# VHH binders against Endoribonuclease YbeY (ybeY), part 15

Target 1, 156 residues: Endoribonuclease YbeY (ybeY), of Chlorobium chlorochromatii (q3are0)
Amino acid sequence: MSLELCNSTRQAIPNKRLLQAIRMVVQGEGYEIATITGVYCGNRMSQRINRDYLNHDYPTDTITFCYSEGKAIEGEFYISLDVIRCNARHFNVTFEEELLRVTIHSALHLTGMNDYLPEERVAMQAKEDYYLQLLKTQKSISPQKSTDNAIFSCNS
Short names: E, the ipSAE of ESMFold2; O, the ipSAE of OpenDDE; V2, 0.75 times the mean of E and O plus 0.25 times the DockQ between their complexes.

## First folded at step 7 (VHH; framework vhh_ozoralizumab_d1)

Design a3 (from s80 with S105K S107T; at its last look DockQ between E and O 0.72; V2 from the best seeds 0.00; counts 0 for: pae E 3.6 > 2)
Fold by ESMFold2, look of step 7:
Structure a3 (fold): chain B 156 residues (1-156), chain A 125 residues (1-125)
Amino acid sequence: as target 1 above (156 residues)
Amino acid sequence: EVQLVESGGGLVQPGGSLRLSCAASGFTFSSYWMYWVRQAPGKGLEWVSEISGSGGSTKYPDSVKGRFTISRDNAKNTLYLQMNSLRPEDTAVYYCARTYTIYYKGTYKTHMDVRGQGTLVTVSS
């Protein structure tokens, strides 16, 4: 089992809270982590992935690769911190709040939730709100609790 | 490193049988729906069968239903295709595959992950 976050930018991110958010979503939805890699990057990488896999050439807030469909999740996600910063300003929320929401959104996709239909989008937003609220009432992960893997910074 | 290695192909007469194997490594095999697809000479890929991670759900197109049986052994990380009552039109290179889903901006795209060299099945008199 491993859960790893990689930040390829100079922007500081709240690593411990991001890990907590992912674990809360996966466990709260009744799944286990086999391997999850989260990559926090800039617009250039987001655009490259969109171009290479999705046939469009603009950055998005997150792209989530869901490999498994069973109880044990295997997947990865790529979040553009440039888009997060822009969206945080647009929605009048903090950078951290927007980043946590998009990270939760990616984790929900890893559990197999879709948001293609309008009804599905409403359900996704409700789950995002639920886990954001749960995370706000729990300020940090206990110092005694071990994670599966340490956070690392990746080389692009 | 994800690997899918097909084997068990060969030359067989019409009406004969053949069993294909696909050895999987580098991923949690039991967590994936697995697929057999084939490519006949001069044609594109054709879906042949699919099986759920547990093995409890299978599907076939009409062209092979009742003649082909997909199965898996999760302890051995191996996918199988039992082919009976083979016909000349079954001649193709057979590949095993998994799929994955990419979610982005309120939509998604499913990708068929074909990685091996395949195994040739030739059915002729």
Scores: ipSAE 0.196, ipTM 0.662, lowest interface PAE 3.6, mean pLDDT 85
Fold by OpenDDE, look of step 7:
Structure a3 (fold): chain B 156 residues (1-156), chain A 125 residues (1-125)
Amino acid sequence: as target 1 above (156 residues)
Amino acid sequence: EVQLVESGGGLVQPGGSLRLSCAASGFTFSSYWMYWVRQAPGKGLEWVSEISGSGGSTKYPDSVKGRFTISRDNAKNTLYLQMNSLRPEDTAVYYCARTYTIYYKGTYKTHMDVRGQGTLVTVSS
């Protein structure tokens, strides 16, 4: 079991809170982490991935690769901090809040939750709100297994 | 290392039956949607069947629906394809494949990231 976050940028991110958010969502939805890699990157990397895998030649806030359906979650996601910053301004929220929201969103996808129907989008947004609020009330991260890796820099 | 190995192919007469197997290793088999796909001579890859990780959900194209049955034994890390009422047009190399889903901006796309070497099924009189 491993949870790893990679930051390919020079921008500081709330590492502990991001890890907590992912764990909280996965566990809250009744799943376990097998292998999750969260990559926080810039527009260039986001666009590359979007292009290569989705034939969309533009950056996006998040792309989530969900490998598993069972209780053990395997997957990875790529979040553009540049897009997050833009969105934060647009939505008149802090960068951190938007980042956490999108991270939570990605984690929800990893649990198999989707948002392609209007009612599903509403439901997913409600979950995002729930976990975001829950995260705000949490003061500390519960100890996890030593096999989980925290934040590292990636050269992707 | 992730590996898929198909077996069970062969020559069969029209109307006959065949059961394919796919041995999986190197990953948590029960967590993944699995597909059978086939490629006939001179044709592209065709989706044949899919099954959820738990086996609770299966899907088939109309071309094989009612004739083919996908199943899995997660304890044995094995995927199966029971093919009945085989037709000459079913002649192809059959592959098992692991799939994953990409979520992006309110939509999704399914991808195959691992596929075996395939097993040849020939239906001929």
Scores: ipSAE 0.442, ipTM 0.791, lowest interface PAE 0.5, mean pLDDT 91
ESMFold2 (binder alone), look of step 7: mean pLDDT 83; pTM 0.819

Design a4 (from s80 with S31R; at its last look DockQ between E and O 0.51; V2 from the best seeds 0.00; counts 0 for: pae E 4.0 > 2)
Fold by ESMFold2, look of step 7:
Structure a4 (fold): chain B 156 residues (1-156), chain A 125 residues (1-125)
Amino acid sequence: as target 1 above (156 residues)
Amino acid sequence: EVQLVESGGGLVQPGGSLRLSCAASGFTFSRYWMYWVRQAPGKGLEWVSEISGSGGSTKYPDSVKGRFTISRDNAKNTLYLQMNSLRPEDTAVYYCARTYTIYYSGSYKTHMDVRGQGTLVTVSS
């Protein structure tokens, strides 16, 4: 089992809250972690990934790669902190609120949840709201032993 | 690091047989649908076969059905393609691939991940 977060920027992020959010979503949706890598990056890396894989040359808030089938998740996601900052201001929410929502969104995709159809988008947003609220009720979690890999920072 | 390494190609006469191998590493091989694709000189990629993670489901286009057999050995992380009754039009570089789903901006895309150099099959008198 490996859950690793990597921050390739100088922007501080709430590492413990982000790990908690991912674990809550995966457990809450009835899945388990085989290997998840989350990369928090800038617009340059996001733009490169969009260009290389999605045939468009602009950054997006998140790109989520879901590799495996079944209940043991193998995947990765890339979140642009530059896009998160811009969107947080646009939506009148804090940076942390927007970052947690997008992280939860990526974790929900890792469980195979789609948001292509309008009905699916409504369901996705409802799940995002649910997990955001659940995080608020659990914000005082004490440290305990974990089998996950250590959190690390990526150099670009 | 995900790696896919093809081998087993060569020069063979029409009507002959070859068995291709694809060694996989860096991911949980048994959890992925795997594909063989080929690229003839000057042409695009052509799908040749697919197999489920367990090996229980296989599929072939009409151009190779009855002549080619895809299989896998999940204990050895290896994918195979048995090619029989080879024809000159089977001449190509053969690649193995896995697929994955990329979710983005209210949409998704299934991507075929071709990573190796391939293995050349030449069918000629």
Scores: ipSAE 0.157, ipTM 0.642, lowest interface PAE 4.0, mean pLDDT 84
Fold by OpenDDE, look of step 7:
Structure a4 (fold): chain B 156 residues (1-156), chain A 125 residues (1-125)
Amino acid sequence: as target 1 above (156 residues)
Amino acid sequence: EVQLVESGGGLVQPGGSLRLSCAASGFTFSRYWMYWVRQAPGKGLEWVSEISGSGGSTKYPDSVKGRFTISRDNAKNTLYLQMNSLRPEDTAVYYCARTYTIYYSGSYKTHMDVRGQGTLVTVSS
């Protein structure tokens, strides 16, 4: 079991809270982590991924790769901090809050949750709100398993 | 190393049956959606069937629905394709493929990241 976060930018992010958010969502939805890699990057990397895999030549807030079904989750996601910053301003929320929300969103996708249909979107947003609120009320960070790696710098 | 190896192809007459197998190794087979795809001579890759990790969900295109059955034995790390009522237009190289899903901007897309070498199925009189 491995949970790793990579920050390819120079911008500081709330590492512990992000890890906690991912764990909270995965566990809350009844799953366990096999291998999850979260990559926090800039627009350039986001756009590259979006282009190469989706034929969309522009940056986006998050792209989530879900590799497996079942209780043990395997996947990775790419979150553009640049887009997060823009979204935060647009939505009149803090950068951290938006970042956590999008991270939670990505984690929910890893559990197999979809937001394609309007009703699915509403349901997923409700989950995002739930976990975001839950995270805010949590005073203690869940202990990391020995196999989990925290934040590391990555080269894209 | 992730590996998929197809087998079971061959020559069969129209109306005949054939069962393909795909041996998977190097990954937790039961966790992945699997596809059968085929490529006929001079044509592009065509999706033939899909099955969920547990085997609880299967899907088929109209072209093979009712004739083909996808299944899996997770204990044996093997994917199967039972093909009945074969037609000349079913002639193709058949591949098994591992898939993953990309979620983005309120949508999703399925990709194949690993595919076998294929097995040739020829339906001819």
Scores: ipSAE 0.573, ipTM 0.878, lowest interface PAE 0.4, mean pLDDT 91
ESMFold2 (binder alone), look of step 7: mean pLDDT 82; pTM 0.804

Design a5 (from s80 with K109R H111Y; at its last look DockQ between E and O 0.02; V2 from the best seeds 0.00; counts 0 for: pae E 6.4 > 2, grease 25.9 > 24.2, off the site)
Fold by OpenDDE, look of step 7:
Structure a5 (fold): chain B 156 residues (1-156), chain A 125 residues (1-125)
Amino acid sequence: as target 1 above (156 residues)
Amino acid sequence: EVQLVESGGGLVQPGGSLRLSCAASGFTFSSYWMYWVRQAPGKGLEWVSEISGSGGSTKYPDSVKGRFTISRDNAKNTLYLQMNSLRPEDTAVYYCARTYTIYYSGSYRTYMDVRGQGTLVTVSS
């Protein structure tokens, strides 16, 4: 089991809380982490990934790749901090809150949750709200026997 | 300040009707898609209706389709929900919500960024 976060930017992000958020969502939804890699990047990397893998030549808030269909999640996601910052301004929330929300959103996608339809959007947002609130009430994450919680800087 | 204020809730018998209103202020009302959502006791948030900014497009889940009608008066900055043939399972707090749509990667993502305090609808004999 491995959960790792990579930050390819110079921007500080709440690593511990992000890890906690991902774990909380995956476990809360009844799944397990096999291998998850979260990459936090800028628009340039986001656009590159979007172009190369999805044939969309634009940056986006999150790109999620899920490689498993079972309860043990294998996947990765790419979150643009630039888009997060923009979204935070639009929603009149802090950068951190929006970052956590999109991270939670990405984790929910890894569990197979979608938001294409109105009912799905409402449900997903409700989940996001729930886990955000839960995260706020949690002061610490319990240690686990794993190589998880690895935080590293990566090059884009 | 952006604000949504629901009204019109109350106690009604099964088969009855109720009309909810949502007064919007602090933003260009006609520029936003609006939702009615509801939360029943012990249940999660459920969408009830969707309407476009102009009012030209509406959507309903099967649970309320044919019974509920969403509408809006942009001149009055007001959203409405006409509820007919009410059922006990319609009992919930009803909220109006503003949506914010972001376009990325060739698709739209919609968020409900503002929601009112809600109005209670109780359907009971």
Scores: ipSAE 0.046, ipTM 0.509, lowest interface PAE 2.8, mean pLDDT 87
Fold by ESMFold2, look of step 7:
Structure a5 (fold): chain B 156 residues (1-156), chain A 125 residues (1-125)
Amino acid sequence: as target 1 above (156 residues)
Amino acid sequence: EVQLVESGGGLVQPGGSLRLSCAASGFTFSSYWMYWVRQAPGKGLEWVSEISGSGGSTKYPDSVKGRFTISRDNAKNTLYLQMNSLRPEDTAVYYCARTYTIYYSGSYRTYMDVRGQGTLVTVSS
């Protein structure tokens, strides 16, 4: 079982809060972590992934690869910090709030939730709001031993 | 390292039977819907059967329904295809595949992951 975060940019990110968010979503939705890798990157990496897998070249906020259907989550997600910064300004929220929302969004996809249909989008946003509020009412988690050992920074 | 290894193919007479196996490793087998697909010479891939991660849901196209049975043993990480009443048009290389979904821009795509060498089934007199 592993949960790993990798940041390939110069932008500082709140590693502990991001790990907390992912764990809260996975556990709150009734799932367990087998392997999850979260990659926080720039537009060039996001566009490369879009080109290689989705046949288009513009950046997106997140791309989530969900490899599992059952209760033991296997997957990875890629989040463009450049897109997060632009969207945070557009939506008039902080960078951290937008980053947490998109991280939660990616984790919800890993639990099998999608947002293709309009009613699915409404349900997705409701879950995002719920977990964002839950994070606001919870203090930072102290360092702890866990089977979900985390990598706070890595270079490719 | 994800591996899917097909076996059990061979030469069989029309009306005969074969049992195919697919050994899976490097991933949580029970978490994935699995497919059997086949490719006749010079043709594209054709979906032949699917089974849910738990094994509780199966589906077949009309061309094989009633003749083929997909099953899985999650304790052994093995997928099976029992093929009965075989016909010459069933001649193909058979592959097992797992599926996965990429979520992107308020949309998604589901892919079949075919990575084994396959196993050849030849049905002829």
Scores: ipSAE 0.016, ipTM 0.469, lowest interface PAE 6.4, mean pLDDT 82
ESMFold2 (binder alone), look of step 7: mean pLDDT 83; pTM 0.816

Design a6 (from s80 with S52R; at its last look DockQ between E and O 0.73; V2 from the best seeds 0.00; counts 0 for: pae E 2.3 > 2)
Fold by OpenDDE, look of step 7:
Structure a6 (fold): chain B 156 residues (1-156), chain A 125 residues (1-125)
Amino acid sequence: as target 1 above (156 residues)
Amino acid sequence: EVQLVESGGGLVQPGGSLRLSCAASGFTFSSYWMYWVRQAPGKGLEWVSEIRGSGGSTKYPDSVKGRFTISRDNAKNTLYLQMNSLRPEDTAVYYCARTYTIYYSGSYKTHMDVRGQGTLVTVSS
């Protein structure tokens, strides 16, 4: 079991809270982490991935690769901090809050949750709100398993 | 290293049966949606069977529905394709494939990231 976060940018991010958010969502939805890699990057990397895999030549807030269906989650996601910053301003929320929301969103996708239908979108947003609120009230992070790795710098 | 190795192909007469196997290694096999795909001479890649990782639900196109059965043994990391009532049009190289889903902007896309070398199935009188 491995949970790893990679920051390819120079911008500081709330590492512990992001890890907590992912764990909270995965566990809360009744799953376990096999291998999850979260990559926080800039627009350039986001756009590259979006282009290469989705034929969309522009950056986006998050792209989530879900490899598994089952209790053990395998996947990775790419979140553009640049887009997050823009979204935060647009939605009149803090950067951290938006970042956590999008991270939670990505984690929910990893559990197999969809948002392509209107009703699913509403449901997923409700989950995002729930976990975001829960995260705000939680003061302690669940103990990390020895196999979990925290934040590391990565080269794209 | 992720690897898929197909076997079981061969020559069979119309109406015959064949069972293909795919040995998986290098990943958590039980977690992944697995596919059988085939490519006939001069034709593109065609999906012929899907099996989900969690519950083992299966899907088939109309072209093979009722004749082909996909199954998996997670303990053995092996995917199977039972082919019955084979037809000449089933002649193709059959591949085992691993898939994953990309979620983006309120949509999703399924990708095939790993495929074996294939096994040839020839249905002929």
Scores: ipSAE 0.504, ipTM 0.845, lowest interface PAE 0.4, mean pLDDT 91
Fold by ESMFold2, look of step 7:
Parts: sequence; C-alpha cells; structure tokens
Structure a6 (fold): chain B 156 residues (1-156), chain A 125 residues (1-125)
Amino acid sequence: as target 1 above (156 residues)
Amino acid sequence: EVQLVESGGGLVQPGGSLRLSCAASGFTFSSYWMYWVRQAPGKGLEWVSEIRGSGGSTKYPDSVKGRFTISRDNAKNTLYLQMNSLRPEDTAVYYCARTYTIYYSGSYKTHMDVRGQGTLVTVSS
C-alpha cells in the first residue's frame, strides 16, 4: 500500500493537503489504495507524456493512468503546475484551490469516474465541489494515529 | 513479472469451433479489463473482444458478434475465447492483452500494456 507525491518543479505545493485530498476521495468513494503515485510537473513533461501516449503535442492540466478497476486502486497522475497556474488566473481562483480541484479530479478518475459525457461531467464537477468544500472545513490531521506510506520528491 | 500465455489455436475447417485460453500471472487478474486481439498475415492488430474485470460486461465488433464469446475465470486467472462458425477470414494469430485507461482533457483512451506470444488459428479446407 503506498501513496507517493513527487514534485519535479520549483513551485511549492501543499503536500499535506494534497495527500489528505487523495485519501479523502479514495475513502469517500469506497476504495482502498494499492499504489498511487502523483507527479506534479511542468509543461515540458506534460507535453512529453501527451506526445508519447496520446498523440498530442501540447500540455494538459492532468493525465491520469488508471491501471485497475477494483477495490484496491493502482494508478498514477501527472499534473502540470504551469497549466494549473494559467487556469487559476482564468477561473479567478487561487493556485492552491485550482491545484486541489485538479488533484481531486484525478483521484476521482482513479476510482473509475468518467467525464466524457455531459451528465458525467456534471457528476464529476459535483464531486469535485463536494470534496473541495469538505477539505475547506478540515483544519487538522491526527498524525499520532496515522501511518503515512512512503512519500517522495521526484528526482529531476 | 506480468505474463500472459495463450493456447488452444490450431487448424480448423470452415464452420468449425475452437476455444482459446490465456493464462495470466504476476498481477491481480480480476482488477483488469482484458482484450482479445488478432493479427492476420500482413495486417495490423484488430480488436476482437473485451471483458470487464468482474466479467459483467463484454463487447464485440460486428465482424465476430454472435460467433465469438469472451469469458474469464478469475479464480483460475484465465481468459477464454470461444470461437464458433469459423471462417477463412478469421485466420490470424490471436493474442490476449491487459489494458488500462488514460484519462485526459475530458476524454479517455484505452492502452494495451502487455500481450502474450499469441496462438495461431488457421481456418482452411
């Protein structure tokens, strides 16, 4: 069982809140973690992944690899902090709020939620709003009762 | 090591039947969607069937629908393809494949990450 976050950029990210968000989504949707790796990167890596896997030569906000469908999640996601920064300005929200929303979005995909059809997009947005609001009401974690899986920064 | 091993191919007359098997190891078989794909001589890969991890839903292209049946036994880590009413056009190397889903920009794509060595099916007189 492991949940790992990697940041290959100089941009600071709220590691503890991101971990909390991922665990909250997985738990709230009734799943368990086998292996989740979250990579926070720049446009160059995002573009490379889009090119290698999706035949697109441009960066995107997130790319989520969902390796399994079952109770125990295996997967990874790649979030471009450059795209997050631009989108936060466009949506007139903070960088942290947009980053949390996209991280929640990626975690929801890992639980098997789609957002291809219009009704699926509505359901996805509703779940994003729900978990984002739930995180806003949470102020503390109980570190004495928790056992964190391995957490790493990416080498680059 | 993730491993997929196909078996059950052979020479069959038109109208005949074959059952292919795929033994899986090195991963949680029941957690993955599985495909059968085939490659006729000199052609590219063609999707033949798909089954969800639980076995609850299946899909087929029109070229084989009603003749081929995909199934799985998650307790035995084995995928099957029952092929009936075989035609010369079904001649190909048949592969089982493990897949996963990549979500991006309000869209998704299924990626085949592992396939076996294949088993040859020849349909001729």
Scores: ipSAE 0.355, ipTM 0.740, lowest interface PAE 2.3, mean pLDDT 85
ESMFold2 (binder alone), look of step 7: mean pLDDT 81; pTM 0.803

Design a7 (from s80 with K59Y; at its last look DockQ between E and O 0.47; V2 from the best seeds 0.00; counts 0 for: pae E 5.0 > 2)
Fold by ESMFold2, look of step 7:
Structure a7 (fold): chain B 156 residues (1-156), chain A 125 residues (1-125)
Amino acid sequence: as target 1 above (156 residues)
Amino acid sequence: EVQLVESGGGLVQPGGSLRLSCAASGFTFSSYWMYWVRQAPGKGLEWVSEISGSGGSTYYPDSVKGRFTISRDNAKNTLYLQMNSLRPEDTAVYYCARTYTIYYSGSYKTHMDVRGQGTLVTVSS
């Protein structure tokens, strides 16, 4: 079992809350973690991944690779902090609030939740709101293994 | 170990029919969308059909729609392809596959996990 966050930028991110959010979503949806890697990056890496895998040449807020077979999740996600900053201004929310929402969104995709159809999109947003509220009411989480709390540099 | 084993191929005349099978093991079959893909001599992989985990949703490209029927028996962990009105251009090695999904900005892209040896279908003379 491993859950790792990798930050390839110098922008500070709330690692403890991000780890908590991912664990809450996975456990709350009835899954367990086999291997999850979250990469927080800039527009250049996001754009490269979009070009290489999705056949378009622009950055997006998140890209999530869901490999899962059964109840034990294996997957990874890539979040552009540049897009998060722009979207936080656009939505008139804090950087941290937008980052947590997009991280929760990515974790929900790792559990197999879609958001392509309008009804699915509404359900996804409702789940995002639910987990954001749980984070606001959560006072603490148990300490994790040392790798769960480490800040990483990421070279790909 | 995840296994997908295709069978039921053979030689058939134009206009004939065949039923392909794919025996699945090593995973919870009913939890996965399943696909048939094919590879004609000298060509790349072509999508042939798709079925939801429950079997309630099926999809086909225009090249086979109305002639091919995908189905599954979740109690037997088996995927099927009924092929009717076969044509010489249906000649190919047929594979069953699972997928994994990449999600992005209100959309997604599915990638194929092809791992079996396939079953040869030849439509000739």
Scores: ipSAE 0.087, ipTM 0.552, lowest interface PAE 5.0, mean pLDDT 83
Fold by OpenDDE, look of step 7:
Structure a7 (fold): chain B 156 residues (1-156), chain A 125 residues (1-125)
Amino acid sequence: as target 1 above (156 residues)
Amino acid sequence: EVQLVESGGGLVQPGGSLRLSCAASGFTFSSYWMYWVRQAPGKGLEWVSEISGSGGSTYYPDSVKGRFTISRDNAKNTLYLQMNSLRPEDTAVYYCARTYTIYYSGSYKTHMDVRGQGTLVTVSS
């Protein structure tokens, strides 16, 4: 089992908090981490992934690949820090908050949560709010499992 | 290494039955949605059936609904396709496939990432 974060950009991100967020969501939703890879990238990589897999030739905030439906989560997600920064400005929130929100969103998708229908979106947003608040109120970061790794630079 | 191996294909008369098997290895089988797909001569890939990881959900196109039944034995890492009332138009190479879901912008898409070499089913009098 492994949880790995990769940052392909030069932008600093709160790695520990992101890891904590993912763990909180996965555990909170009643799942376990088998293999999760979070990739934080720029618009170029986001657009490439979006184009190649979805035939959308533009960057997006997050693309989540969910491989499993069982209790053991297998998946990966790609978050554009450029889009996050833009969104943060539009929503009048900090970059970190928006980043955490979108990370939580991606993690929720990994648990099989959908946001396709309006009611699903509302439910998912509520979950995002819940976990974001929970993360904010925590005084300490949960210990990392020995199998969890943070990759601060990745080849893309 | 992820591997899928189909078996059970063969020649059968119209109205006959056949049961296909797919042996999975190299991954947590029970965690994945699985597909059966087929390709008839000169035609594209056609979705035949899908089943959830637990087996609790199954889906069929109208072309095979009521005739085909997808099932799985997670303890044996095996996917099955029971085909009844076979028709000549069911003639095809049948593949089992592992699937995954991509979530994006409030939508989702299912993809096949691995499939076997296939097993030939020929329905002919």
Scores: ipSAE 0.554, ipTM 0.871, lowest interface PAE 0.4, mean pLDDT 91
ESMFold2 (binder alone), look of step 7: mean pLDDT 81; pTM 0.800

Design a8 (from s80 with Y104H Y108W; at its last look DockQ between E and O 0.69; V2 from the best seeds 0.00; counts 0 for: pae E 9.4 > 2)
Fold by ESMFold2, look of step 7:
Structure a8 (fold): chain B 156 residues (1-156), chain A 125 residues (1-125)
Amino acid sequence: as target 1 above (156 residues)
Amino acid sequence: EVQLVESGGGLVQPGGSLRLSCAASGFTFSSYWMYWVRQAPGKGLEWVSEISGSGGSTKYPDSVKGRFTISRDNAKNTLYLQMNSLRPEDTAVYYCARTYTIYHSGSWKTHMDVRGQGTLVTVSS
C-alpha cells in the first residue's frame, strides 16, 4: 500500500518509469505491495551499507532488504547511481537502461527470486528482459523526463 | 521505536519446563522471521530456534531439537519458546531477536537484531 522512491543525490532519474517498473514486476509476479522503499544513493552510502551489513568495504549496484515472506511485500532496496553510471559505460548501455534493469532486478529479489546458481542467473536475466520489454511498450511514459514530479524524494 | 521484551525465565530443576515469552512492538511483527538466542556465562550468542513470519517454518539445532518448541501469536505480537526436559547446560540468558534478510551477489544473508535485556534461565539442583 506504500511505494516510495527516495533520491539522496542530485543526479536526475526517470521517476515515473522507476515507479512503473516496480509496480509492474511486483504485480506481474503475483505479489502485493505492503511497503516498498527504493533509495537511490551514491557510493558513500552503498559502501557504508556493505561495510555495516555484508563485511564488504566497497560499493555495489544494489542491495535489497527483505522484511517479509508471503505475497505482501515489505522491503527496501538501495541502488548506487555511481555504480550504475560506471556499469552503463562498461557495458555500453544507457544510464537509464542500466538503472531500470537494476531496479527491476531489485524488485524481482523482493518477490523471492534468487540468482546464486547459473540457471537462476539465466532465469533472472530472462525476467529482467521481459519486464524491460513490457515497460517499453507501456503508454504511460512521461512526455519529458526533466518535468516529472510524481516521485517522493527523501527529506534532506 | 522497536522493542523486544523477554520474560518467563527463572530457576528450574533438571528435567523441568519453562515457557519464555517475547513481547514485540514498533514493527510489523508478522512480517519478520524471529529467533531465540542464548548466552551462557562467558560465552557468545548461540542460536536456539527460528520461526518464519507466518509461523509455518521452524528450525532447531540438534542440541535442543525435540525439547524446545518455538511458536508465535501474530495477533498478540508475541513470540514463545516452550522449553522441556531442561538440562544444566541450558542455563543462559535468553533473548528474542527479529531478523531480516539482505540479498547481495546471489546470496541471502540473515541479520539478527537483539534489543531486549533477555530473561535468565537457571537449571540446577
Scores: ipSAE 0.011, ipTM 0.316, lowest interface PAE 9.4, mean pLDDT 79
Fold by OpenDDE, look of step 7:
Structure a8 (fold): chain B 156 residues (1-156), chain A 125 residues (1-125)
Amino acid sequence: as target 1 above (156 residues)
Amino acid sequence: EVQLVESGGGLVQPGGSLRLSCAASGFTFSSYWMYWVRQAPGKGLEWVSEISGSGGSTKYPDSVKGRFTISRDNAKNTLYLQMNSLRPEDTAVYYCARTYTIYHSGSWKTHMDVRGQGTLVTVSS
């Protein structure tokens, strides 16, 4: 079991809270973490991935790779901090809040949650709100395993 | 290291049967949807079959439906393809592949990230 965050940028992000958010969502939705890697990057990397895998040559807030089926989650997601910053301004929320929201969103996708339809989007947003609020009330989560709190810088 | 190794290919007459195997290692095999794909000479890659991690869901294209059966033994980390009523047009290199899904902008897409070296199946009289 491993949960790791990679920050390819020089911008500081709330690592502990992000880890907590991912764990909270995965567990809350009734799943387990097998291997999850969250990559926080800039627009360049986001665009590259979006181009190479989705044929969209522009940066996006999040791209989620889901490898697994069942309750044990294996996957990755790539979040552009640049897009997050832009979105935060547009939505008139803090960078951290938007970052947490998108992280939660990505984690929810890893659990198989979809937002194709309007009603699904509403449900997704409700989940996001729920977990965001939950994070506000919880100060810390006990570490699972030493490897589950790994924070590393990645070169991309 | 993630590895897939196909075996079981060979020469068979039309109407014959063959069973392919794919040995998986380096990842949690039971968690992944697996594909069989094939490539005939001069043709592109063709999807042949898919199976869910648990094996509870299988799908086939019309070209092989009713003739091919995909299965898996998660305890052995092995994927299988039973091919019956083989036809000359089934001649190809057959690959097993691990799949993943990508979500972006409200849609999921399935991709293959790892394939084996392949095993040649030749159907000829």
Scores: ipSAE 0.018, ipTM 0.292, lowest interface PAE 6.3, mean pLDDT 88
ESMFold2 (binder alone), look of step 7: mean pLDDT 82; pTM 0.804

